# Designs tried in a protein design chat: VH-VL binders against b7kms5. Part 167

Target 1, 80 residues: b7kms5
Amino acid sequence: DTFETVRNTIRIESEVDESLRQLCHEERITKETWLEAAYLYLCEKPEELAQVIQLAQERLSQRKAIADYKRAKTMQERFL
Key: E = the ipSAE of ESMFold2; O = the ipSAE of OpenDDE; V2 = 0.75 times the mean of E and O plus 0.25 times the DockQ between their complexes.

## First folded at step 10 (VH-VL)

Design da27 (framework fv_miptenalimab)
Fold by ESMFold2-Fast, scan of step 10:
Structure da27 (fold): chain C 80 residues (1-80), chain A 124 residues (1-124), chain B 107 residues (1-107)
Amino acid sequence: as target 1 above (80 residues)
Amino acid sequence: QVTLVESGGGVVQPGRSLRLSCAFSGFSLSTRGVGVGWIRQAPGKGLEWVALIYWDDDKRYNPALKSRFTISRDNSKNTLYLQMNSLRAEDTAVYFCAHRTYSFKGWSSYFDYWGQGTTVTVSS
Amino acid sequence: DIQMTQSPSFLSASVGDRVSITCKASQGISSYLAWYQQKPGKAPKLLIYAASTLQSGVPDRFSGSGSGTDFTLTISSLQPEDFATYYCQQLNSWPLTFGQGTKLEIK
């Protein structure tokens, strides 16, 4: 009858959070229930889920590249 | 039991149109996660995916065929259709309809039940 | 489009043999792969989905393995009813594509 839940702390891009927060307010739902619904819907369309995973892999790769760049830049500035 | 039965095939001249039907039972195309596809097979050749329709009426087409072929359904009659226009000799094939479902834990879809097929011959 | 290439295209074997058919995708498809068996004049029959999950009712002599770009269908001990054409299919990207098929013939 009651859902067993897990607390997760995640970091997402500010603009994405702002957009999602506005959508949730207008539709009278929560970020938690939107995330659950979106994942469950995509599991019902694995062909589309595969495309989302590809985009997620690209975004992850981009974030790692940015992190590597920032680390290198910080090192350079320290030895200025 | 899931069953699918194709009909509407025959011999047609190039440039003509033909509509195929797929009568199904044992599932509803209104059920979340369900889809039905058309797959064809030319004589002595392999399988080629034609189109897929999801329970929410979302449609996907083989880009090579999208301009000439249209997938549709009538949920009240448990029937799927494939409208084929501007037929060419290379459209000669057995056309199968197949039930598409998914595995939640496997994160994958598949065609688990197939009809016997209906033969379309495009010849002058 | 993702090209699916099967090897070999033709395979001759005897009852009791262990046979393997491979399928290679032109780009990564994770585990979004199914295997089908087709006998002459009949519709294809699903054997395996999600690369390695055996469909209900399919004999356990059939198994699938692999992920990414390289996949294998194995029949551990070939039976007379297994002589057929086998197809792999990727369901990762649009359009859905099949391998060219592997015809398994009796020696």
Scores: ipSAE 0.556, ipTM 0.873, lowest interface PAE 1.3, mean pLDDT 92

Design da28 (framework fv_miptenalimab)
Fold by ESMFold2-Fast, scan of step 10:
Structure da28 (fold): chain C 80 residues (1-80), chain A 124 residues (1-124), chain B 107 residues (1-107)
Amino acid sequence: as target 1 above (80 residues)
Amino acid sequence: QVTLVESGGGVVQPGRSLRLSCAFSGFSLSTRGVGVGWIRQAPGKGLEWVALIYWDDDKRYNPALKSRFTISRDNSKNTLYLQMNSLRAEDTAVYFCAHRTYSFPGWSSYFDYWGQGTTVTVSS
Amino acid sequence: DIQMTQSPSFLSASVGDRVSITCKASQGISSYLAWYQQKPGKAPKLLIYAASTLQSGVPDRFSGSGSGTDFTLTISSLQPEDFATYYCQQLNSWPLTFGQGTKLEIK
C-alpha cells in the first residue's frame, strides 16, 4: 500500500505547467501520480516511449539553442 | 513453453480477401504489457513489419498496408488475426506472427518468439 | 521512415573466423536495435536486443555494439551452425524497419 518516495523540484515551461495543473484539478489527481503513471505506461510501450524521448530531445535542443544565443549576445555586448 | 502457430494461408486471386490466424500458447494475449504482431517476408526478400497490437487494443500499422490490412485479437481464444483485403501480387509472402516483449527498466523492445509462418500466394 | 542498411549483403567465411556485420540507421535510434538470425525455411530467431544485450540461450560468441546510427554484430569464432542470414531491426520509430539482410555462407 505505501511507496518510498523522493522529493524533486523541476523547472518546466509555464504554459505546460498551467495545462497540467488544470488537468490534475479536473481529473482529481496529483502531478506526482500523473508523472509516475505516464512514465510507467510508456515503459510498457517502448516504441511509444522512444517517440516521447525524441520530443524531449527536440525540446532540450531548443532550450540549448536559446541559452547559447543569450550567452553569445552577452559576450558580444560586453566584449565586442 | 511459448508456441505460436499461424494458419489461414493459401493461394488467392488478386483483389480477394484472406484472414490469417495465430494461436498462442504459454501466455495470455490479455497480459498487461504484451504486444503481438505480424511480420512478412516475400520470396527471396527481407523482413517487413506489417502490424502490432498491444494488450490494451492499441494498434500500429505499416502505413503502406494500413488501408487494406486490419489486426485484431480474441482474448478468449488467445488468437491473433490479420484481415487482408484487396490482395495484390506484391502481398505474396510468408506471414509470421511474433510476440513482442520489452525489458524494464531497459528501454527497448524486441520480438522474442516467432511462429513458423503461413504462406500467402496471390496469383491469377 | 528510418532506413536500415546492412553491410555486407553477402559474406563468405570459414569456421573459426571472426566476422562482423554492420547496420546503419538513416536517423538516430539510440539503442533500440535488435539482431535476428534466420535459417532457410525457418522463422527468425532473436540474438541480441538493446543493441548489445545477448538473449538467453544465445552463445556468447555473439556480441553486439553501437548506438545512434552505427551498429555491429560480431561472431568471435564462427561455428558451422552460424551460417545463416542475419537481420537488424530498429524499434525506435514507426514503422518498424529491418535491414535488407546479410547472408553468411561457408567459404
Scores: ipSAE 0.420, ipTM 0.839, lowest interface PAE 2.1, mean pLDDT 91

Design da29 (framework fv_miptenalimab)
Fold by ESMFold2-Fast, scan of step 10:
Structure da29 (fold): chain C 80 residues (1-80), chain A 124 residues (1-124), chain B 107 residues (1-107)
Amino acid sequence: as target 1 above (80 residues)
Amino acid sequence: QVTLVESGGGVVQPGRSLRLSCAFSGFSLSTRGVGVGWIRQAPGKGLEWVALIYWDDDKRYNPALKSRFTISRDNSKNTLYLQMNSLRAEDTAVYFCAHRTYSFGYWSSYFDYWGQGTTVTVSS
Amino acid sequence: DIQMTQSPSFLSASVGDRVSITCKASQGISSYLAWYQQKPGKAPKLLIYAASTLQSGVPDRFSGSGSGTDFTLTISSLQPEDFATYYCQQLNSWPLTFGQGTKLEIK
């Protein structure tokens, strides 16, 4: 009857959040339970999990590139 | 104990169809995380993956074969099928069915139990 | 498709030898790799999954190592029953693909 849970704060792309929020509203579930279910389902299909990990690596690389670009641009505009 | 037994192989002329069966026991294909695949081996050649079906009826095919081959199941009979259409000489092979499972701790899947295979010969 | 290339294709060895078979993936597959043993006229038998995890019932003289693109199957002290063909398989991307096989023969 009791679940032990941990509280996480996650930052995701705003368009992804909006889409996920709409899905959760329509299906009457929470983002927390969707995340748990999605992870558990993918663990049962490692072939699909591997593809998700590849996409995650690509998205992480993209975020890092954007952050690096913004940092470089700020430095250049401030010091040049 | 997990067992898989293939049947339905034989000699068939090019252009014809064959349906292979795989009768299994020791697991249910409706159990979450379970799948069953077909893998074939031409005489003197290596292994080639044909198709996989998951417990939720999700199906994956070798793209080279998907237009001619269909994987299906009957959970009430604990049987897997491979419908093979428009057979060609290069489809001559031993066809194995294999139980596919996964490890949660290692995030990996594998084929742990295999049947002995059924031989398909496409020849005139 | 991910190409799996095994080296060597043929290997001659004696009982008691330490032998290694390598498998190279054409792109990164992390640890989504399995090794199988096949004897003539028989179905393949799973030896190792997740690149380095030994399947229950498989003798501990078998070991696997590697990640990414380069993988090795090692038999620390070859026994008579180990003369067989060995296959690696990637389970990272569709379609699933196998190496061409390595035939281990008695010297």
Scores: ipSAE 0.618, ipTM 0.888, lowest interface PAE 1.2, mean pLDDT 93

Design da3 (framework fv_miptenalimab)
Fold by ESMFold2-Fast, scan of step 10:
Structure da3 (fold): chain C 80 residues (1-80), chain A 124 residues (1-124), chain B 107 residues (1-107)
Amino acid sequence: as target 1 above (80 residues)
Amino acid sequence: QVTLVESGGGVVQPGRSLRLSCAFSGFSLSTRGVGVGWIRQAPGKGLEWVALIYWDDDKRYNPALKSRFTISRDNSKNTLYLQMNSLRAEDTAVYFCAHRPYSFGSWSSYFDYWGQGTTVTVSS
Amino acid sequence: DIQMTQSPSFLSASVGDRVSITCKASQGISSYLAWYQQKPGKAPKLLIYAASTLQSGVPDRFSGSGSGTDFTLTISSLQPEDFATYYCQQLNSWPLTFGQGTKLEIK
């Protein structure tokens, strides 16, 4: 039978998205199939997947820190 | 039934070389996603990871042993090897081979099957 | 390298006791932790992987918990066959490392 799929909408950093779009266009694949292939490949080397998880945790922490900084800066500029 | 059988251990003089073998039955070493490796245990001591080889021949070593030990595989014989060079008294241990499984979509890592071990004694 | 430290190194207990062994990682390892049981002269046997997932065929008196840096192996009601040495292992980072072991003996 046919592959059963689910639709996901995700937000990624604009520069990362642009780079990935160019790769997918050049290689004639889709972002969806690249994501599936990348995850499945990492599951074949779960010790390497663990390192990717660490990078993801670092990137998430960085995004939160930047968001917190921007909020704090806005409050400072308004407070007299 | 999965079985792992080590061989090649024995008494060897310091500075010499020894090659260990591990024969696998019940699965193929060439199966995509599978990893197999060596773990050793000195008398009365704990477990120490030695090396791991992936199905695609990608290799990982304990940095303390990388210069003297080489892991390899022969898919046609379904056998794992550990070549040990420049042996030292501190290499005296039971050497176990172990299987790291793969299942579609699984993200976990662990050694599910172990051989009984082969004893290496480095003694003058 | 990630150092794995087990507590205690030696434990005396009686049949029927609830026993807990702790494993601490020097760095965060998420849930990439396995527990093994080893009896004298035998190979290690996998008990738990992914910190808390019980291996098929292992009695349900064994359980694992924790994530990040602090992990615990619990035996709810100790049986005679449970007297052995227990090891934790991190599989998060190269090189793979084991705890020093916890020897569980009859009181």
Scores: ipSAE 0.621, ipTM 0.882, lowest interface PAE 1.2, mean pLDDT 92

Design da30 (framework fv_miptenalimab)
Fold by ESMFold2-Fast, scan of step 10:
Structure da30 (fold): chain C 80 residues (1-80), chain A 124 residues (1-124), chain B 107 residues (1-107)
Amino acid sequence: as target 1 above (80 residues)
Amino acid sequence: QVTLVESGGGVVQPGRSLRLSCAFSGFSLSTRGVGVGWIRQAPGKGLEWVALIYWDDDKRYNPALKSRFTISRDNSKNTLYLQMNSLRAEDTAVYFCAHRTYSFGHWSSYFDYWGQGTTVTVSS
Amino acid sequence: DIQMTQSPSFLSASVGDRVSITCKASQGISSYLAWYQQKPGKAPKLLIYAASTLQSGVPDRFSGSGSGTDFTLTISSLQPEDFATYYCQQLNSWPLTFGQGTKLEIK
């Protein structure tokens, strides 16, 4: 790597990862460089970044609701 | 130093067209992260955003005005344009041109330098 | 569209007073808010961006606070040159929208 870098371990939806991998293969770039470029581009257009953050908040809310439902279901089954 | 100077305003009859110009200096609209917007203000009223153009020629419009107004630029002349068609009495306003930048550390954009405006009066 | 509503629309105060102007967004805009000052016959001047960051060259008596939907612009000790109209602007989503303005008048 030309730059000082950090390793990140993240969990994302498999279908999103598969789509991104295909894009990177077609365009001959890496997932790492796409992520950096996308974030930097959005920082240069904060009006667009704000909308992406809103979408991220919606996705986070959906994941939380699903996790809460699964926990509730497990608790009911165990404490029946 | 950043300066913007609007021109092209005047009195025009309803239904006609008018093109405004914004001559700028102290920055390049080719520089990543830079944009220039048009903001208007009707007499005695508040501010209304009209349009914005980014360094990469990406354009954003107020949906209420998009069908009649077009933003464009000429980088070789450091000039921004606003083409206004099918003008209405409601378009009577002072039209400001403003430099738009961003702060990476604050993840926010803002209009930091404004021209003095050019007056458009739509009347018969 | 995101509606920005300022309160009050008119404010009378004296030199030396502490004054506050509020701005409410019809939906969450995080901290994507700027404040502008406009004097009669002049272009607006940027005071604050990112809800609370003071623009270079703006006197430190100006401050901004808030996030989400509720924002406040405060002038800690009003000076004669501060009598003007103040506008908030959201830069969170398209189209960009401004508050209706607050006219600060001498008492």
Scores: ipSAE 0.603, ipTM 0.872, lowest interface PAE 1.1, mean pLDDT 92

Design da31 (framework fv_miptenalimab)
Fold by ESMFold2-Fast, scan of step 10:
Structure da31 (fold): chain C 80 residues (1-80), chain A 124 residues (1-124), chain B 107 residues (1-107)
Amino acid sequence: as target 1 above (80 residues)
Amino acid sequence: QVTLVESGGGVVQPGRSLRLSCAFSGFSLSTRGVGVGWIRQAPGKGLEWVALIYWDDDKRYNPALKSRFTISRDNSKNTLYLQMNSLRAEDTAVYFCAHRTYSFGSYSSYFDYWGQGTTVTVSS
Amino acid sequence: DIQMTQSPSFLSASVGDRVSITCKASQGISSYLAWYQQKPGKAPKLLIYAASTLQSGVPDRFSGSGSGTDFTLTISSLQPEDFATYYCQQLNSWPLTFGQGTKLEIK
């Protein structure tokens, strides 16, 4: 059913958000409809979806590395 | 019923060109999510992917073959083509065309129906 | 390119036997793997997609398992019509690649 929706909260990088906001404004669409359309399109080309998943895994790894670095730096500053 | 029938194969001399055809029925290559690929098999050897065309005319090639081979279609004739240029002895193979689809539930693709193949022999 | 390696290349078995063929990817491909059966002089036939999903019309003695880099095709009780060559294919990355094939022969 196309009329039943689920609310989700997401956090994305500021630079990516700004670019996506500009695209949505210029094309007169919403972030929700872009996300739905992008996922549906990629499901029609699973060979491409796999590449997107790889990029997502890389970005997630980068976020974890940054979080780990910040935690270590905070601990170092507190006890030095 | 999905059917695919390849044609255009034969014996050709090295350096020549050949165009293969794949006449299909039971599906439309204009349908979102549909694609058709070419896969070849040299005598006594395994399968090698050649090219794929999606419903939106997006094309993907085996990098080893991209400079010499071109995939195209004619939706009005329900026909797929493979243009092969500068043929070499190593291009000797049975060439299959295959219907490619996807499953939303498993977010995966696969070749579910194949033609019988057409034989290309490159020999001097 | 992702290299697909099948083991064994040749397998001899008897009707009624349980048979397993393995396929190894040179890098992770999640579950983007299909299995095909090919009889002499014929086109390949799809057996399994998404590593473990049985294609409609394929007998339930065929099953697939695995994810990542290691995959297995199992035939629980061999029938005479199952003697053929089997191929795995990865559909995770370009170019699409197949294993070298496993020829299943009657013992």
Scores: ipSAE 0.557, ipTM 0.871, lowest interface PAE 1.3, mean pLDDT 92

Design da32 (framework fv_miptenalimab)
Fold by ESMFold2-Fast, scan of step 10:
Parts: structure tokens; sequence; C-alpha cells
Structure da32 (fold): chain C 80 residues (1-80), chain A 124 residues (1-124), chain B 107 residues (1-107)
């Protein structure tokens, strides 16, 4: 028993998932090991990590805006 | 234990080229997370970042200098280089090389050990 | 490029004084900030990284605070060897940039 792991379920954009799935298939790795490796690599280059965090913040804001729009549209269509 | 010593500076005319060297000891530029940068300082002025090379040979440049300057290394000699082309009066400065590392816990990088610098004077 | 502005550019103080130097980034840099000390004719020396983490071997009279755009370096009780020029640096975005420097001189 060399590793202690945690099981997680994550939701990402379909197009991003499809691209990552293709990469993992071609390189013969798993999404789990790619995520671990990518995070560890970025921790070794904090200048790059900072830029990734900025992109993540932007994507999170976009997801929230889309979710808000969908809720508003649903209320409008069902009640007005 | 970590030391860096710059050399190769001098007086040079505008338009000429010069190659600076940085001999280092106490670390390997093959170690994951290690990098070495060049930072310069014009007389009486502040610090300006020039370039950085990572352990995996990834290179980053100040966009204002990228077209004229090239960073490289020779791991067998534990030496870093800065090739400077088309020199201008504005390039007159002390050029420092500095060891760059990171903190996993703090998610941050920094320049922890610096050489004493080599002086480049561009004059006609 | 991210511009780093230090205040004041010149500071006169006496041994034993508490002094603070501020550094402002033109955009958010989280905690990707380092502070350096430079004495005349010498190379800069790292004091603080990640905005508030003291480098090993640096006296605990030095401290850093702040995040985002506003940062402060504080020296709680000035010693003779602390009279130097201090620089902040952001390591959040390319290109890396430094503040213009703050010269701390004896009164």
Amino acid sequence: as target 1 above (80 residues)
Amino acid sequence: QVTLVESGGGVVQPGRSLRLSCAFSGFSLSTRGVGVGWIRQAPGKGLEWVALIYWDDDKRYNPALKSRFTISRDNSKNTLYLQMNSLRAEDTAVYFCAHRTYSFGSFSSYFDYWGQGTTVTVSS
Amino acid sequence: DIQMTQSPSFLSASVGDRVSITCKASQGISSYLAWYQQKPGKAPKLLIYAASTLQSGVPDRFSGSGSGTDFTLTISSLQPEDFATYYCQQLNSWPLTFGQGTKLEIK
C-alpha cells in the first residue's frame, strides 16, 4: 500500500472533457493521474500557477453568469 | 553554500554584442523547481527583470528585450549565459544572475541567492 | 505589464523607529510578492516571499502583509544595518516587475 487516495466526482465542460479524454487515451494515462501531475507541475512553477488560477476565476465567473441566465429564462418562460 | 558569480561585462560600443556568464555552485539547474534569472540595474535606478530559465529549459523573457537577448545554459559547466545583441546606451547596467526556487506550501516563487553582478557600459 | 509603485521613495528614520514601506500593484497579484533589501554596491537580498513569509535567516523585526494590490513591509525597530534600499517584486504575471525602490536613510 504505497498510496492513500481520495475518491472525487467532478463536472467539467463537455468539450474540455472530450479533449482531455483523447489526450489521456493517446498517452496511456488516466484523468486522475493527469490532474495530479498537472497540479504538481504548476506548483513547481508558481508564475504559471498564478495565470492558471486567473483563468479558473474567469471560467467560474462565466459559469455563474450562464447559470444565472438560465434561471432567469426558466422563470420568465414558466411564469410570465 | 549557494554561490553565483557573474563575468563578461565591460565597455562596449552601441550596436555591438556581448555575452555574460554566471558560474554557479551549490545547486543543479537539473533539479525540479529550480531556475536562474538575469536581473539588471541601471546606474542610480531600480531593478529590471531580463530573463529566466527553468530546470526543464523553458525560457521566459522581458518582452522589451526578447528580440535582442538570449538566455542559455551549460549544465556540464554549471554556467548560465546571457547573449546580448544590438546593444544600446539604455542597456548600461549592472547585470545580476539569481537562483530562483519555490515554496510548495506558499505557492510562490522567489529569487533567494544573487551574484554580485557584472557591469556593462554601452558608450560611444 | 503590472506596474509596482512604492511609497515613499525616500524615508528618513532613526535607530529604534518603526517604519513601513508600501507597494501597490496596478492589478491584482494575490500574494505573489517578494521584498528585497539592497545595500550600496551589493546584490539584493531576499527578505520576504509570498507577501508575508519571512526568508530563513532574516531577523523577525521584518514582516510583510497585504494581498491583491496593496502590500506593506514593516521593520518594527530599526537597526543600523537596516539602512538600505528596499524593493518589492510581483511574480504573478509575465514580465516580472519591481517597484522603483524605497531608500531608507538615517535621520
Scores: ipSAE 0.571, ipTM 0.877, lowest interface PAE 1.3, mean pLDDT 92

Design da33 (framework fv_miptenalimab; at its last look DockQ between E and O 0.96; V2 from the best seeds 0.00; counts 0 for: pae E 2.7 > 2)
Fold by ESMFold2, look of step 11:
Structure da33 (fold): chain C 80 residues (1-80), chain A 124 residues (1-124), chain B 107 residues (1-107)
Amino acid sequence: as target 1 above (80 residues)
Amino acid sequence: QVTLVESGGGVVQPGRSLRLSCAFSGFSLSTRGVGVGWIRQAPGKGLEWVALIYWDDDKRYNPALKSRFTISRDNSKNTLYLQMNSLRAEDTAVYFCAHRTYSFGSWTSYFDYWGQGTTVTVSS
Amino acid sequence: DIQMTQSPSFLSASVGDRVSITCKASQGISSYLAWYQQKPGKAPKLLIYAASTLQSGVPDRFSGSGSGTDFTLTISSLQPEDFATYYCQQLNSWPLTFGQGTKLEIK
């Protein structure tokens, strides 16, 4: 059997990435296989997948709010 | 052919306990992705979810019932149990056992096969 | 807890009619909703999952639509065997919850 794969780049917050990297090292797996396994597992328990999606939405909102603040501060510094 | 058969219902006084059983066939609770739930229906009322057990023995409970009800299984007998303690009049209902499955592409689960239920009556 | 509210609670219709039953969630549940049919003295039977996907063996006169908070079950041409109580169920958040039911009666 062969698996067809897709190459992607993803940005992860550094604190989360370091924790995930440590876990993957200890368990002797890769981040990519962890991501695949986590998604497939959650598909088997969709009730839990829904909770993960809610958390993901919260994290997305937080990241957008920080990005908007940084842009506003940069504009303020240029035009003051 | 999936079947589920509930048993163990009866008439009991408030404060007592009952253990319901669900004997099933046509699936295994050890199969990845499978679950079984308990749902109840009071006389003349709607459906209320009670508990769910997953293939990996992970369990979820209706918070209103969690302190008094325990779901468990005996894989050697293809049987699921609901232990109900400190029974109250409002626990009077038909208790259904239902097979739970999921659809990978739809990202949801559902109860696709149900038993015919067993009746619990709690009366003083 | 997510409250599921069905409308109407009772519906009287004739064989051949097109009927619709609605289900409203108190919070967004995406498309994580199932519809069940229950006849007196019987267990519920799954009709539709994922809001709009018809369960195998269910007649194609049944259809479901909606996402988010507002969902509809439609029966395009009522048959005598369709007179029953219908329930929606959300499977988005713990605890899992059902609507209060819609009883569909023959005129």
Scores: ipSAE 0.410, ipTM 0.842, lowest interface PAE 2.7, mean pLDDT 91
Fold by ESMFold2-Fast, scan of step 10:
Parts: sequence; structure tokens; C-alpha cells
Structure da33 (fold): chain C 80 residues (1-80), chain A 124 residues (1-124), chain B 107 residues (1-107)
Amino acid sequence: as target 1 above (80 residues)
Amino acid sequence: QVTLVESGGGVVQPGRSLRLSCAFSGFSLSTRGVGVGWIRQAPGKGLEWVALIYWDDDKRYNPALKSRFTISRDNSKNTLYLQMNSLRAEDTAVYFCAHRTYSFGSWTSYFDYWGQGTTVTVSS
Amino acid sequence: DIQMTQSPSFLSASVGDRVSITCKASQGISSYLAWYQQKPGKAPKLLIYAASTLQSGVPDRFSGSGSGTDFTLTISSLQPEDFATYYCQQLNSWPLTFGQGTKLEIK
């Protein structure tokens, strides 16, 4: 009530989720508060935020490349 | 109003050490989002970033200088320091300290206020 | 390291001219770009940050544009006090790097 919140649904790599879940459990915090704190902290250090954005762009490109490869392989196997 | 004043420059022989100071006012380096950097400029040359210290004592260095230079601060005196060791002729420059801030809305940082600089001359 | 290259290195112009200086990054830096003005014997002065945001107190004849790798600083009507050296800086990646500078001289 102190903070008005919005529910978000996200899909992340299972290994990353497992690691983050363990960190949150050990430190007695929630994924929600970690995400908020991490974003706000990086906004205060834009030089570091820029590096995080670059990593995010690389991860997104990797996911798209994998999806494209899987689609191409399926077409190759089905229509040869 | 933000003010930065550098001091400690002078003529020094190669291989010696020198410590520069930057006395600042109008902000606290304990305030979240604040940083202070050192930028140098060799005679007739362009600007070269040396080091940056954030409010949380996180430090970043130009890799070319990291082994010889150390940035530090004394919050009780509102003073920033640059310890320069094993000085070389190529370290001859005007050394500026500059207040670094950020824009939340644009997700960027920048150096908005600069001191007048202190001159370091490394010669035999 | 991200290399910042300015063009031209030297520029001669007259009062009242429209002048543009370009800055190119060796890799994408989004809008993490600042422009500074430096007069002889003085410290640099921030003109523009976030590629296109004018710093408070800077005359509106100064403007910045661009994103990614190509950036431009424009002075719409050059004044006598504008003859100085201009530097771009990327704040996207460590180490922070500056362009080599553009010296704007009176014609």
C-alpha cells in the first residue's frame, strides 16, 4: 500500500533463475525487491548500466540465433 | 553551487611520486549517484580520462594508468586525491578533477563541473 | 577501448556561420555521448549530454544529434565566444574516451 505495484511475468534462463532464487533465499529478500534495487542502483551508475544493456543485447541476439537455427533445421529435415 | 579546486602539481623528476588534491564544495561524495573523476591533458594534446570514484567508494581506472595511480577520498575534508607513482615524462599534463552526475530520465552520466586544473611537469 | 574520431580536426569559420562537427565511435554507444567546449588555458565546459540534451545555461544555438556510432554538434549561428576546441566523450564503456578534439578558428 505504501508502494503501488504492477505484476510482471517474465521468462528467464533456468540456471539464472535458480541462482537468483538461492541468493534471495540466503539474503532474506524477494525477487521483486532485488529487481527494483538492481535497476535503481544501475540508473545511478549509467556507465555500468550501459555494460548491462550490452550483455542483454548479446543474450537477446543469442536467443534469436538459436530460435532461427531450430526453425531452419526443422524446415531442412521436413522438406528435404 | 558546485566548486572544485585542484592543487599539488609542480615539477618532479622521473621515477618520483606526487599526490594531487581536489577540494570540493556544493556536494557530498557520500550522496548516492555522485562521483568525481580525474581527467588530464598533455600540452597541446586532447583530454584523457584517468580515474573515477563513486559515492560508494567503487573505483575505475584507465587500464594504462592503474598500476601507478590510485584515487582516494576523505569525506570529512571534502577532498579527493590522486596518488601518482613512478612518474614518467608522458605524465606531464594539466590534471583536472570533475564532478560526475547522472540523468535518470536519459540513463546517462556526464561531467558537469570542472576545476581549473593543476599542472604536473615530469622532467629531469 | 572505444575510439572516438572527430571530423574535422581543424575548422575555420566566420561569425554568423552554421558549423557542424562530427564524432564517430568505433562501436555502438547508444546515446552515452557528451560534448565539451574548451577555451585556451581553461577547463572544459559541458555543452551537451545524452547526445542531444543541452546543459542548463548553454545557449540554444548549440545542438547535438545522433545515436549509436555517428554524432553531430551544430552551432546554428557562430558567435565570437564560440571559437574554441570541442571534444566529444563516450561514457558507455570503460575506459572512458574522448575524441581528439576539433579546433574552431576564426577565418
Scores: ipSAE 0.645, ipTM 0.885, lowest interface PAE 1.1, mean pLDDT 93
Fold by OpenDDE, look of step 11:
Structure da33 (fold): chain C 80 residues (1-80), chain A 124 residues (1-124), chain B 107 residues (1-107)
Amino acid sequence: as target 1 above (80 residues)
Amino acid sequence: QVTLVESGGGVVQPGRSLRLSCAFSGFSLSTRGVGVGWIRQAPGKGLEWVALIYWDDDKRYNPALKSRFTISRDNSKNTLYLQMNSLRAEDTAVYFCAHRTYSFGSWTSYFDYWGQGTTVTVSS
Amino acid sequence: DIQMTQSPSFLSASVGDRVSITCKASQGISSYLAWYQQKPGKAPKLLIYAASTLQSGVPDRFSGSGSGTDFTLTISSLQPEDFATYYCQQLNSWPLTFGQGTKLEIK
């Protein structure tokens, strides 16, 4: 196996990111290697992966809702 | 070649206990990604998932049976077990053990090898 | 629990026929769907996994399609050895559940 890396821009909710950062620090790993390991582990348990996907979809929906609210609020302020 | 052979079935009275065994070969339950499960089939009925054990000893149960059934393994013997307690008439079935694996590219799991089954009859 | 409903429960067909069996999930299960064949007195045999991937050794007259809630098992040209009961299974959520089965009989 080769370990060529791909650059990604990942935006994580601040509280989750802080907690994950702390965990990685304590365990002497990186968020990147944690993500890789977590994904591979879940691939070995697709039944659990499906649950994580569902949770991820919910979180995405929440992000969209917040974004929509912010846009609406900005629009309102422009016309007041 | 993967093979699974169930044993331990028989006729038992309600309320009694029974332990089924599944001897397997051709794979190891210590191999990452491997699982082994029990699936039962009542006479003339469909298939019902009972329990699953992963390579890391993680276990999953049918909620309807969790309080009475316990799945376990002995890696040194390549044997899967199903401890069944407080047996009921509705537990009468052929009990299959099956090899569970996964596909990395498709993010799915499946039961690709099955034993011949062992018959459990619960009757007064 | 996710309910898996197969249709039809019974199907009569002749050798050479194209037959389709459907499986509907009570909620979305992505492609976490497997199809099994079972003959009387025998253990189930895996045919398809991941909704559409043919298991090694299974004849290519078998095919699976679908995603989400609706799935189909197709036998392009029925052979004598194909008369059996077929089951779908979802592996998306606990507990794992099967369809009630479709018995394919000779007409």
Scores: ipSAE 0.659, ipTM 0.895, lowest interface PAE 0.7, mean pLDDT 95
ESMFold2 (binder alone), look of step 11: mean pLDDT 91; pTM 0.937

